# Ledger of designs, part 2: VH-VL binders against Protein cereblon (ohgt)

Target 1, 230 residues: Protein cereblon (ohgt), of Drosophila ananassae (Fruit fly) (b3m1f2r157to386)
Amino acid sequence: LSRVPGVDYLEHILFPGEVLPFMIDGSLFDDEMPGLDGLIFGVGFPLMQPPEDNPHKLYGVTCQVYEKGESGRQLVFYKSRALQRIVINCDDIQGPPQYIARNPTSKCFSKVKILPEYFLPEPLKCVDMGSMSRFRDIPSMRDKYRRYQLSSTPWPADACQEYAYEEIVERARKKLEIHKIDTMPRCPIQLSFWLVRNLHLTEKMMRLTFLTDSVNTRLQLIGSTLKEES

## First folded at step 12 (VH-VL)

Design x3 (from w4 with heavy chain D31S S54E)
Fold by OpenDDE, fold request of step 18:
Structure x3 (fold): chain C 230 residues (1-230), chain A 122 residues (1-122), chain B 106 residues (1-106)
Amino acid sequence: as target 1 above (230 residues)
Amino acid sequence: QVQLVQSGAEVKKPGSSVKVSCKASGYTFTSYWMHWVRQAPGQGLEWIGAINPEGGSTAYNQKFKGRATITADKSTSTAYMELSSLRSEDTAVYYCARGDTYLDYSGYFDYWGQGTLVTVSS
Amino acid sequence: QIQLTQSPSSLSASVGDRVTITCSASQSISYMYWYQQKPGKAPKAWIYAASSLQSGVPSRFSGSGSGTDYTLTISSLQPEDFATYYCQQYNSYPLTFGGGTKVEIK
């Protein structure tokens, strides 16, 4: 567990990679720090209901300050970026459980647990195709290549599909073309969070993906919201 | 469904004060900051300030420091902008605008009031 | 404060023309936002996060850019597109707008 100062509450679900503006009193942070740039603080989502087996848990994200704005009324405007998903035991919260943005002078901190990000490579991509590799990028040989891959692994086809996300990326790309978005993160972890932010998922799906530790599963969930290309 | 309805046009004398209202509906009033922006005739847009309706925290353009006061009433889902010591250059259409401050694609004013003309003349 | 400079301040174009509007920031910003405003009306959200179109905005509109330089493009100007366009930053207080670009009929 890590101690995270300046715990705030938001009504919206945030994902790693999101940029967050805050008006914060610098006194809310440790004076021992040379500055607020780079400072990490916590943001919780009180409206995100924890699983029933953990009713005293608060989900959230860590945020890091990366830009300092101008000050007003003894408050400073900061830009921060969400970094990692976290879970907080509500009993570990010290200070008033109130939105910092609503009361920027309230001091609050807590111990947090960083949630894991599980990613497994596609089994088929781990197969040594040998001489068949020359056909990988030939459209007319795509099916044969795929069948050969499947025959070269002990994994069943449906299991292999659970780890595949290339098709999901393509469907997402098509959907986002109308918005002139043509670049996506290459890292699967970042991609999963980026997709959630850009595909305007339902609240239910956002919650579900946020609570999912498996990156592969997150991507599959996201993919399920996309229409299949025919 | 989101609507911002502002109070009617105002005519004021120099040195007086004006208070414009903005009634919000169709969303949770306390979940979004309310911003105020004005536009002088034939000119561009100028940000005045903003308020978090939940806690009453405010931010102001220093240009209006001491003259602009932004408030909010949660019970009526209404935001207010008061400008004192009015001068002729304060003649403008004043807009309230909803701002989302918590998402990476936030920061734009997605909904605007219809505007309130404030005329300052001797 | 962050100054936003739009170019040009005004332009005349015909239906079907490609129109490009630029917005330059005095400092690097994370995101640029664009609004469309017609005479006597309130501004309307048009492009958010530099390149994402607001709901209802035609696909002939596009936004791009990063750092200090951002662009709004209309691939084929339509009659309803004649308006004034503003860029805006939410990087730091005070929030600021560009001076606007008026797109007029040639």
Scores: ipSAE 0.000, ipTM 0.480, lowest interface PAE 13.7, mean pLDDT 83
Fold by OpenDDE, fold request of step 18:
Structure x3 (fold): chain C 230 residues (1-230), chain A 122 residues (1-122), chain B 106 residues (1-106)
Amino acid sequence: as target 1 above (230 residues)
Amino acid sequence: QVQLVQSGAEVKKPGSSVKVSCKASGYTFTSYWMHWVRQAPGQGLEWIGAINPEGGSTAYNQKFKGRATITADKSTSTAYMELSSLRSEDTAVYYCARGDTYLDYSGYFDYWGQGTLVTVSS
Amino acid sequence: QIQLTQSPSSLSASVGDRVTITCSASQSISYMYWYQQKPGKAPKAWIYAASSLQSGVPSRFSGSGSGTDYTLTISSLQPEDFATYYCQQYNSYPLTFGGGTKVEIK
């Protein structure tokens, strides 16, 4: 998707997987589009400081309408969920971007670039440990097992650590245990966004995680916050 | 249209358990989290927990310290809330409420059941 | 746990009055949600995402706010508006509600 039929501003950073209800004027979208269910539109974060290398870019997310609530009015209630991180060239914006909640009648269009999600598998997980695999799930043997894995791969230990996120999951689980959230996404991409949504991160960390294309790095960033709070 | 129909009023003794049901219709049951909220007489609203009927994932308010168990039956589009070790302060109207998302969390309750009064008395 | 403090807890007003209810969160939240509840009835979704009216909600209602402070306003109170209003957040578990604001007839 290189173009979105609508773009609005949001005051806070929205991460993929988050859901927002919107009161949207039907004019926000192209009337020629058959139905609104599944419609994708863009939401920008004008208050989020862009990276130094892209100071004139607007970052945001694509959102998809998954349900329409009929109000009997021109303004209709749409339930949407964020899907993908995007970057918008401000020069490509057609129309006046507006804060969604404040200006639901605005109509704006823009070309967008979907930001990539880079995930590299954990090097140590790719190592066939043979008979040693029996120790994988034994907590008391975890460190020893890891040492054996490290000895069985040419990957540097630091690199292996960089790509590992199981410990992060465990730390997050512990932190959220009080709320009895019993399940986390298994997909690393989803997990990274899920963690951001469920953990209380500083604005700085939220920004950093949002701007991080590497899922591994993103998880590490999130993990670092867990260490500090534990 | 979306409808949430709850089971009838319950009178329970302290120490017992109660299981309230919420039958959903008018939408894809597995697409939305189902929440449980209670309201003591003359008091405010308190979130108990929620379940994702699709995978069975749950979230709970720690306040209930494991006394609350939320389950869902996809085949009947019914959610359940069981509260054990009942005490007098558990006397309340219990509501099921549909969460406003297809995702792993929700918090906007767009549809509510009619409520189930649970009275705990000796 | 995010605490939501509503103010006032109750108010008396007359038909035609402007009514303002506030909800303050212990920490910044993305959006506030509001519900209307009448005696003996389940709450009804009323305002979502701080400022968007639920379907069927009269235009005399409005919501505003950001960060920690949110407001529900009734521009001209009508007889059917006498109820208890609750704010609610879902930024973090556990989900929490405000203590409620009962709008009563003066």
Scores: ipSAE 0.000, ipTM 0.504, lowest interface PAE 12.0, mean pLDDT 83
Fold by ESMFold2, fold request of step 18:
Structure x3 (fold): chain C 230 residues (1-230), chain A 122 residues (1-122), chain B 106 residues (1-106)
Amino acid sequence: as target 1 above (230 residues)
Amino acid sequence: QVQLVQSGAEVKKPGSSVKVSCKASGYTFTSYWMHWVRQAPGQGLEWIGAINPEGGSTAYNQKFKGRATITADKSTSTAYMELSSLRSEDTAVYYCARGDTYLDYSGYFDYWGQGTLVTVSS
Amino acid sequence: QIQLTQSPSSLSASVGDRVTITCSASQSISYMYWYQQKPGKAPKAWIYAASSLQSGVPSRFSGSGSGTDYTLTISSLQPEDFATYYCQQYNSYPLTFGGGTKVEIK
C-alpha cells in the first residue's frame, strides 16, 4: 500500500489526465507541506457508489500539483493533474476529509491502493516488427514489444483475433471532428481516459468506465456509446 | 491568526435567556461549521450544537433542542448561541469552537474561543 | 449516543514517569480525538484521528487504538503536561466527550 499525505473529497468523478484546479489557504503549509509544487495527493469520490464487493471503499485518483498561481495572495491558486486511480479503505483515513472545491484548510492522510491498468495488445495475424511499433511509445508495453521483437518465429494469423480498438478510435474522431482534436494521446491507457473526458457520458457510464481495471473493457464501453450515435 | 473572540461573562436569573457571541477572524467564516460546547464548574465537556454559516443549517444535541438557538451573521463573521429558560444547572463556561471539516457538522475542534462564563443564580 | 469512558479519572505522577490514559467507546468508532485543557483555559486540540499529533505537540505524546479502545501515552512526563485530557468522538451526533483524566503532580 502507498501512503498519500493529503486526501480530499470531490463531488464528481475525475479521470487520470484531467486537470483539477483548486485554491488553498496558505496557512495549511508547514514542515510536512511547506508548499504544494510537485505534491502528490489523493482525491476521493464520496458520491460515486462503490462496487457491491467493496461497499465500504472510497474510490478516487492521485493528483500532482504542476502549477502555482499568483504569489503573495492569502488564498493560493494551484493546478493539479490526476495520475492514477486509487481505492481507499475509509477506516484508513486520518483526519476529517474535506471537499477540495471548498478550499480545504486541514490535513487528511490515508493509505491508498493504486489500481492497475491492464491492456491486452491486439492479436497478431502475421507480423513484422512494424505492425507492433505503435506499442513502443507506451512505457507499460516497452518490455512486451521487446519480447515480440526478439521472437524467432512469426505468429500464425489463424491463432489471433483482431480487437476493434482502431474502429473505436476512428468513431471517436468522427464524433469529435467539429471540435478539432489536437490532444488525442497515442497511449491506449491515456486514450481510454481522454475519451471519457471528451465524450459526455452518463453518470452511470462514467462510474462503469472508472471502475474497470481493463483498458480493453473501458474502450468497449466507450465504443458502445459511440455506436448508439452513428 | 485564526481567532475566536467571545462576549463577556453574564449573570442571569433562572427563567431568563442568554445570548453568547463568537466573533471569528483570520479565516473564511462561511467555510467551517461553528460548534458550541459547555463546561460546568469542575466537570467535563458537553456539546450543545453547531451551525453551518454558509446556508444556516443547524444541528443540536437533543438535550438542548427547544432551548438552544444557534445563529450566524455572515456580514460580521459572528456566531451566536442563545439558551432560554435558564436553570441553575446551566451555570457553565460556554465555548465556541471551529469544526475542522468545513463541509459537514462533524466536529474535530481545531480552534476554541476563550470561553464565556454564564452564572445562573437568584 | 456514544458514551466514552475515560480511565483513570485522575492520576498522580512524577516528572519522567510514563503515563497511559484509556478511552473506551460504547460501540465501535473510527474517529477519536484528544484535547488538553489546563485550569482556566480553553481546551486545545492535541491528537487527531487517534494517532496524529496536532502541530506543536511534543513527540513524547502518542495515541493509538481502534474499534472501541483508544489510548493516549506520555512517554516521559514533563511539568507542562499536568492538565486534564479529554477524548472525543465524531462518529455520530451528538458529539460526545470522555469524562476527562486529570494528570496531577505527586
Scores: ipSAE 0.000, ipTM 0.404, lowest interface PAE 17.7, mean pLDDT 74
Fold by ESMFold2, fold request of step 18:
Parts: structure tokens; sequence; C-alpha cells
Structure x3 (fold): chain C 230 residues (1-230), chain A 122 residues (1-122), chain B 106 residues (1-106)
């Protein structure tokens, strides 16, 4: 588990890749303390209901400050970018979290679990039969070879087609404006989050797509929305 | 900090071309689209087109059909806009502007160059 | 393309007045963006995502709206607010701006 030096609240779900601007009181910096450039902090989503099997968890993302914007005398404007999905046990939070839109704080921290992003480029269609073919002509192995053949039958073509990464991308490209298509990330993990942001999904669907660790499942959820909207 | 510095004013004859430069500093040039916007004297803002410096992908306003060419040089962090077959109606201040998104997700122009006046007259 | 209609095209107001500028899109868009431009200077980012103020923008400015109708409001006009304000959409190419609203001293 990783420790995040700042944890704040955000009133809506933020997906990896999104920009999160904020302002902070510039009087909090002295001559010997650097600004927030490069700082990694956490934001949690207190209004998003956790899954039933994690009822007192706070879901969120890590963010990293990447740019200091133009600022007034007292307030300093920063831009940050969400990096990774996280989950926090609420009992691990030390200090009072605040909503980042009001005034982010460096006094709240917690241990966090960085959530994984699993991607399988396509379902396993068939195990390579070459290693087993040499047993076909051996009498003692003949029955085992037959059982292996039955167990290695590939998934039905329509099910594999539903999991196909490129097919869901093609459906999305037909729905999205041309300019947005030119900005599509090539990384499937980033792309899954990009699609959620650009397809304007319902709040329920936003929650479902956030909670899954499987990029394949996230894409399937997105794809189901594309079918419903013709 | 983020700075966009454009080339100086130009006076051109009708039928010629002009190439305006925009040198970016203070950020990762290839992470943001660069846009070009013009403003004729006493008129509003008009989008010309944009480039993604990483891959060289471009988008253009159809109004400038075949006359505008937007390029970028990653090694110098400089974007260029060339407008050919100039007419008197092309007299304008030409701006470069950065999109405010890492990978272009936010959709507005957070930093603008100082502008380059291009005057087309006989 | 998406046409943006700003209203009014110009207005005269006194310091301290409340000023409202509207921008109507020819079709529904996700968010409206606003820029301030003073004579002889480049536009400045002012309001992004319909209601979020860019850094350095005074709190007397606010933005609101959704769908096709958006507004920029100045609650108490100050001398430094006399400028031209443009709305902008990013929903589809070509990117388009409103015609501008010039705010002048009455």
Amino acid sequence: as target 1 above (230 residues)
Amino acid sequence: QVQLVQSGAEVKKPGSSVKVSCKASGYTFTSYWMHWVRQAPGQGLEWIGAINPEGGSTAYNQKFKGRATITADKSTSTAYMELSSLRSEDTAVYYCARGDTYLDYSGYFDYWGQGTLVTVSS
Amino acid sequence: QIQLTQSPSSLSASVGDRVTITCSASQSISYMYWYQQKPGKAPKAWIYAASSLQSGVPSRFSGSGSGTDYTLTISSLQPEDFATYYCQQYNSYPLTFGGGTKVEIK
C-alpha cells in the first residue's frame, strides 16, 4: 500500500487523465519551501457509493501537479492530472479531509491502495495445440488428448467479438466528433477512461465504469451504452 | 512560465503567402494541440486550424480550404501557420493559442501568443 | 458548424452596474468558454467549462448555463472590466466564437 501525503474530497467522480485545477493560499509558502510542482496527492469521492463488499471504503484517484498557472498576489493557481484509481480505508485517514474546491489541505494523509488496471487484448481463443498433438498417436495418452481437445474449444465467435477492443473503438469513433477522435489515446487503459469522459455517460454508468479493475469490463460497459443510443 | 512568442508583423502583396511562427516555452510542446485564430480589424475571432505536434495531425476550418498549412517543429518547440494566395480580406492579427488539455481534453485556449499583424495591400 | 450568437453586441454601463452577457448556441453543447480582450491585446482565458473562473479572474465574474443558453455576469462592474467578451464552443469543428460583446463606459 502506498501513502499519499494529502487527501482531499471532490464532489464528483474524476477519472485518470482528467485535469483538476485548484487554487491554494500562496501565504502557505515561505522562501525555503518549494511550491506544489510535482506534488502527488489524493482526492476521494465521498458522494460515490462504494461496492457492497467494501462498504466503508473511500474511492478516489491520485493527482499530480504539473503546472503552475497565472496567479494573483495571494492565491496560486495549479493544474493537476489524475493518474491512478485508489481506494482508502476510511479508518486510515489522518487529519480532516476538505473539499478541494474550497481549500485543499496538506494536513490530511492516508495509506492508499492503488487499484490495478487489467487488460487482456482479446479472450483466449484456443490453447496452442502443437504441444499436445504428439500425444494423439500414443495409446495411453489418447483419452487425455480427447479431453484436452474438448476443453480447448474457443469461445463462440460472437462472444469474442463483443470483447474485441477495436470493435468498441469503432463504435465510439462513429459517435464522437472528428476533433475528439484525433485526441484518442493509444494506450487501452487511458482510452477506456477517455471514452467515459467523452461519451457523457449517466452518473450510474460513471460509477460502474470507475469501480471495475478490468479494462475489458469497462469497455463492455461503455459498449452497452453505445448499443442503447443506437 | 508558459510563453508563446510569435514572429513580427508582415506586409504582403495580394497573391503572395505568409508564414507566421509561434515559439513555445515553459511546457512540454508535444503534449498540447496548438491552434491558430485570427482577428480582422474591428472584427471578432475566427479559428483557422490546429496541429498536434506529437504526431503532426492537423485540423482546419473549411473556410481556409487549401490555403492554410499548419506545421510544427518538435526540435525547436515552434509551430507555423502559412497562408497562401493572400487577399485584402486576410488582413488581420494572427494568434497562436494553446489548448488547455494534456491530450486535448478540456477544449479551451488557456495561453495566447501576442499576435502577428499581417497586412495585405497593393 | 455550430453558430454562437452573443447578445448584446455592445452595451454601455456605469461602474457598479450589474452586467449580463448571453451566448446562444445553434445546438446543444457541453460547455461554453469565455475570453476577455482589451484593445490591442490578445484575448485572455476568462471562464472555462461554463462556470469555472480562470486564475486571476475576480470573483465578481460568474458564468452559468447549459444546453444552448449560457451567460457571463459581472456583479459590480469595475473600470478594468471595460473590454470585449467572447464566448467559444469546443463541441465540434470548426471551433467557433461568438461575435463578441463590447462593454463600454456609459
Scores: ipSAE 0.000, ipTM 0.453, lowest interface PAE 15.1, mean pLDDT 75

Design x4 (from w4 with heavy chain W33Y Y102F)
Fold by ESMFold2, look of step 16:
Structure x4 (fold): chain C 230 residues (1-230), chain A 122 residues (1-122), chain B 106 residues (1-106)
Amino acid sequence: as target 1 above (230 residues)
Amino acid sequence: QVQLVQSGAEVKKPGSSVKVSCKASGYTFTDYYMHWVRQAPGQGLEWIGAINPSGGSTAYNQKFKGRATITADKSTSTAYMELSSLRSEDTAVYYCARGDTFLDYSGYFDYWGQGTLVTVSS
Amino acid sequence: QIQLTQSPSSLSASVGDRVTITCSASQSISYMYWYQQKPGKAPKAWIYAASSLQSGVPSRFSGSGSGTDYTLTISSLQPEDFATYYCQQYNSYPLTFGGGTKVEIK
C-alpha cells in the first residue's frame, strides 16, 4: 500500500501516460512537498462505476507534476502525468476531496493500492519443442511450426487466438496517422494505454479497459472495436 | 441560473485607466475562478488573466502584467479588472467568464458576461 | 505558448450542408474546447473536452480529435448555426484561442 498526499476528483477517466493540466493556488502543494517538480498526488474517478467485486471503491491514477508555468504570484498552471492505476478504499480518505476543475482549496490524503499490470507473452512463443524451435524464425516454415506447436501444447486453439497481439497492432496502424505510428511504444503495457488514448474509444470501453489488470485482455478489448469498423 | 452582469461601456483617453466590474449570481462565487478575456474589433479572443475569489490569488497573461489588476469582492460577489496606461490598441470588448464546471472536463469558460466595450481615443 | 490554428478562417455554406472546422495545436494537448459567437454577443460554451456537447447544443454538432488535431462538425447546417466558432486550450499558460472560423450563408 502507498500513501498519497493530495487526493482529488476528476470527472473523466485518465489513463497512465496522459497529461493532466490544471490551475490551482501554488501553495497547496508546497505545504506537502517543497519544490516545483516531482510532487505525486492521486486523482479519483467518482463517476466511473466500480466492478461488482469491489463496490464502494474509488478508482483512479497517481499523477506526478513535471511542469509549473508562470501565471502570477500564487495562481499557477501545472502539468502532471498519470503514472499508475490505483484503487482507494473511501474510508481511508482523510479530508474532503475536491474536483480539480473546481479550484481545490484543501488537502486530502489516502492510502492507495497500486493496481498491477500483467502481460503474458504469446503462448506459441513460450513453448519449447526441442529441435523444432529452430524453424520458428524461418518465415517459409512459420505455418508448419505453428501447427505443430498448437497440437503439442495444453493451450486450446481459441485461447491462442486471443493473444493475436500483432494483428491488433496492424489494424491500429491502418486507422492512425503516420506521425502517430512513429510514437507507438514497444512496451506492451504502455502500448495498451497508448492505444486507448489514440483510438477514441467509447466511455464504456474506456471503463472496461481501465478496470482490466491483464494487458492481454485490455488489448483484446481494444481489438474488438477495430473489427467493428467495416 | 448562473448570471454574470458587467458594467457599462466606457470611453477613455490614452494614458488613463479603466475598471470593469462583473457581478456574479446563481452560484457560490468563491467556488470558481473568474477569468477576463478581451476581443478587439474584428479580432479574436485574448486571455488577460484570472482570479481565485476565495483567497485573491491571481494569474496574468504576461502581455498585461504590470498594467492589469484583477480583484474580487466576496461580499458583493463581484470581480473587477482594471487596466492602466491605456493605449488605442486596448480598444476592445472586455468579457468576464467563469471557469469550467465539473461536467466531465477541466478548464473551459462555461458562462460569460455580456461584455463591456472600452474605447480609447484622443 | 500554445498556438491554435483554425481552418478555414471563413466558410460559405448552404442550409443542409455538412460543415467541418479544424483546429490545429502547435504541440500536443489533452483538452480542446469550442465556443460559438454571434455578432454583437458574447461567446457561448459549445463543446467541451473535445467531444461533449454543452447543454442546449443541437445534436447535429459533434467534436472529435486528440493530440494536435481537433474538429467541429455540423452534420446538417441550419440558419441559426451561422456564427463564428473558436477553439480554446487549457493545457498550458497562457490560455489561448484559435483565430476563429466564420460560417456564412452561401
Scores: ipSAE 0.012, ipTM 0.558, lowest interface PAE 8.6, mean pLDDT 76
Fold by OpenDDE, look of step 16:
Structure x4 (fold): chain C 230 residues (1-230), chain A 122 residues (1-122), chain B 106 residues (1-106)
Amino acid sequence: as target 1 above (230 residues)
Amino acid sequence: QVQLVQSGAEVKKPGSSVKVSCKASGYTFTDYYMHWVRQAPGQGLEWIGAINPSGGSTAYNQKFKGRATITADKSTSTAYMELSSLRSEDTAVYYCARGDTFLDYSGYFDYWGQGTLVTVSS
Amino acid sequence: QIQLTQSPSSLSASVGDRVTITCSASQSISYMYWYQQKPGKAPKAWIYAASSLQSGVPSRFSGSGSGTDYTLTISSLQPEDFATYYCQQYNSYPLTFGGGTKVEIK
């Protein structure tokens, strides 16, 4: 689906993790589909300018329905959550892509590519931790060992910068205190999208962040905005 | 003993895609990262990307601008590298290489596959 | 990205010679690695963490360096040492390699 009726997305980009209340005409979904709960559909952003390298790409997100309710006037209310960023080759769209913006009820189908998330939790580094190394081969202790190693090992500065987001979190927290927001996701992937939604970034930055396939890069981009404002 | 066995040579046309496999054995597949490195004929080594088979997290050289996709199948202990929109410049031997972990002195590729020649020609 | 420049790109030497290969990084790095590659074969891990020899590597090999400058040294070149050597950094992504140094028989 390029657009959901009743919801105007022209002013903002949807990001993974965002909860989306949709007022949808039931005709958009096949009545024979077993339960709309768990149904995955796509939302495209036709107004998003694609990168120069991909002039025929349409960007969007996948959404999963997790709640259905009845609304007046023969409309069905769906609560959905955005899951993953996607890109669609416009040439692969089955239907009338020219109607995407004007006719949100039009059904289009296409193969979509899930955009990859580039994220390794830490630099691909390890050191001999001496006596503590004895725990590295114990499955139950592996995570603890890893955390200990991360905290105690002098990592290359560039690697640390690339993977570190704690400072960004702290800066974000300070900024969000004004809005009485004191919690944020712990997962870096979720955090990167959550921050974009909550920090009121510029449209340019939002687009840039959306198009960025690296979690680390997204966080760094977001972090840069926080530094500039401080 | 640790072994990385790659799929056979490929001949591809420009614009097509190639998927190279790397079957790992002799160690716990999920305990080590798998990297992909290529080498054009007579040229040096170029890092493509890596995957953590345990969680599926990946890292890529941005030079490939999303053309490279690295995946891993834990059930078969096999890593894959797919390169799309192939160009003549993509002609190279592609290597999988076991990366560093917290189980060993890290930062280097201690075991390599035998390499897969991918030839892109019209 | 971090660029690694190896010097020389190639050298000719005789058995018994002392050979020195250098790798210069565009910025300071903490972790340098070396590989040996013979024609038609995959690279082999040779030196890790700048100065530690991989298992099976002869003691005539040594690595040293810090910051931006690293060196691989062969104290007495043997016939089996004729190969191409690559330095590699694992300081930041993307991982990068030097251009290689081909050690040829004189």
Scores: ipSAE 0.000, ipTM 0.454, lowest interface PAE 14.3, mean pLDDT 80

## First folded at step 14 (VH-VL; from x3 with heavy chain A59R)

Design y1
Fold by OpenDDE, look of step 14:
Structure y1 (fold): chain C 230 residues (1-230), chain A 122 residues (1-122), chain B 106 residues (1-106)
Amino acid sequence: as target 1 above (230 residues)
Amino acid sequence: QVQLVQSGAEVKKPGSSVKVSCKASGYTFTSYWMHWVRQAPGQGLEWIGAINPEGGSTRYNQKFKGRATITADKSTSTAYMELSSLRSEDTAVYYCARGDTYLDYSGYFDYWGQGTLVTVSS
Amino acid sequence: QIQLTQSPSSLSASVGDRVTITCSASQSISYMYWYQQKPGKAPKAWIYAASSLQSGVPSRFSGSGSGTDYTLTISSLQPEDFATYYCQQYNSYPLTFGGGTKVEIK
């Protein structure tokens, strides 16, 4: 993905499915680009605190232009919607997130990684279970062995979808009733991001949810928040 | 320790219904799916369905075509399996079994009830 | 549904023998589970995730396999091992079991 000239990095987290809080001036786009409708570009969050294990990562979202608009100033603008969470290695760009934050208008072309929507708490990895078998019968290591085994091979999709979220939806519905919001996305992925936006979670929870690659974990995190408030 | 204690044996007429209970203890009831499995005399094991006590979501073996209803009471940590329109072929030992839910998956049955014999006869 | 075929349906063996039970799935599955059942008792979890022994299961038991073919092995049969063993899949619904393998005394 490439950063278009003049597009600022956001100071707050934008979630997939969310409409950008700003209009994009069409003049910011290259005239050489084929039709702006459907154009995908990246928006970063340089002020978002990254995980401790990834201090040189810039997180963001892909955004797509979906509607042409006109401002009261008779300027042509484009509405955009966030699509997917992304991460950029700052080593591939001009500087660390802090530098980007201070220079938000810098043009940047970089390779981006689209973050997964499904991910187990224990990441899938190649593990030689034969070498790990020595821990199988050690009580203190049994759970560790089990986790390694579970992470060594992919799980069926159905097995990963066993956590019910109906109760979470119901709690959310009750909370949102006060705000006269009575509709929610049916798709769990969309729902997980939609809930974050509409429940007005803390910045910490928003960041945590954004950094979570498992839809089930996101929903559970959100659900936990709802329980605490009850 | 984890225990699943089921209700006693039942003798039923064809066409009637039976409801078997399974009381769980020794663990957080809502953290695990509860499954029901039956075994006809001298036969193998057959999965009936399961429930997530936390949200009440259920899954069923379509073979039963809606005859099976699985419920759970969080307040008593008890799961139920009701089977209607009983037939002689429904004669079996019915087991509740805890489904191991670890991380973001549900898996095998790590603990079983003692079983409940349901006999369907004229 | 996924069909699981166990082989053999029954076998006779002596104490100390090596016993191998196979479970073949009608399609590729990610994980296989095994249970031990003795007459008049409920099944007991025995092997989970194809190769991990349940707590309390002796080390003479082992599980292996991938794809469609899985195996339960007893390296040296003991008197308490005479039972019926079932494989089970959790790849798709409905969950299904193998037909069972009865290990009998020769």
Scores: ipSAE 0.000, ipTM 0.491, lowest interface PAE 14.9, mean pLDDT 80
Fold by ESMFold2, look of step 14:
Structure y1 (fold): chain C 230 residues (1-230), chain A 122 residues (1-122), chain B 106 residues (1-106)
Amino acid sequence: as target 1 above (230 residues)
Amino acid sequence: QVQLVQSGAEVKKPGSSVKVSCKASGYTFTSYWMHWVRQAPGQGLEWIGAINPEGGSTRYNQKFKGRATITADKSTSTAYMELSSLRSEDTAVYYCARGDTYLDYSGYFDYWGQGTLVTVSS
Amino acid sequence: QIQLTQSPSSLSASVGDRVTITCSASQSISYMYWYQQKPGKAPKAWIYAASSLQSGVPSRFSGSGSGTDYTLTISSLQPEDFATYYCQQYNSYPLTFGGGTKVEIK
């Protein structure tokens, strides 16, 4: 488990890549940020309900400070960017967590588990798994067969078509302003978070997309939203 | 069609400065971070820093604290890296590399310049 | 700072051999990348997001791993694969590279 030096609460879900501005007591980050930037801290989402199998978990993100901004009187303004999804066992939290919007004045520490990002390199296609079974007996193909099986379900052909990476990108281009399209990432992991940031999903869909470790599944959820909006 | 063209090789004396240019073409210059990476002869890769040309935000490896200055000129689509107080161990090939647009720390370098050899010698 | 320990630092192999290169991070990361570099040339993007091949990379290359341990595998080494391979992270600044693995002909 990674340990982060600060764990604060945020009232809403923050996805990797989003900017989080905040102000804090000037002494809280001085010892841990000797240069212009680079400090990593955690932000938890206490209002996001966890999955049933994780009833005592606090989900959140790591954030990294990238800019020390304009300072107030005794408070220092910082800009940070969310990096990775995390989960925190609430029993590991040391110190009183504070809401980051209320300008934290004390440190809170915890061990965190960085959540993985699983992505298969090929677009998911709807196939008869029986037809793919012949590859499980060929050693050179066995690893690809297992990755495909773990990341996919026998979806109907229409749903598989909607998952295709290029199709999701084209549907997003139709919904987004031209200046945003220039900033669209090429990496599927980064794209999945960028799409959530820019498409203004429902609260339920934001929870579902945040809790998914499979990038392929996350893109499928986003793609289904794009089809419903068209 | 993305192309990064760097300035030519330089020979410098210790204590002087060098400024390497990187002209970008084939994409929207202000939409991508530009990174600088160096490689001493026979050695590995070392990240120097980066700039977001849109707002001019920079990031630096602390190893180059105070010596490296990264700038960008939006009108010419050109990034610059200046390294001051040169030492013999700064002899290296200096590369510019295009980062991803998504994050200000995106370091997936899909396109690289040809490299600029900087030799620091008495 | 995230340190990347790449091993071996060099290896000698014959055409047709299976080659495995490892890269271990000092903490858990999600964003591991690999580059191929031939002598006198700039590095080339090779594997992104731990396991996705860059366009034009032969299918004999694969990447795997998660958390702290990542591998690059060449299933059947070819003459054009003799090069130095670097891993790289961008989970946080400063961005760091592994020390490189030089793959040489035996």
Scores: ipSAE 0.000, ipTM 0.472, lowest interface PAE 14.3, mean pLDDT 76

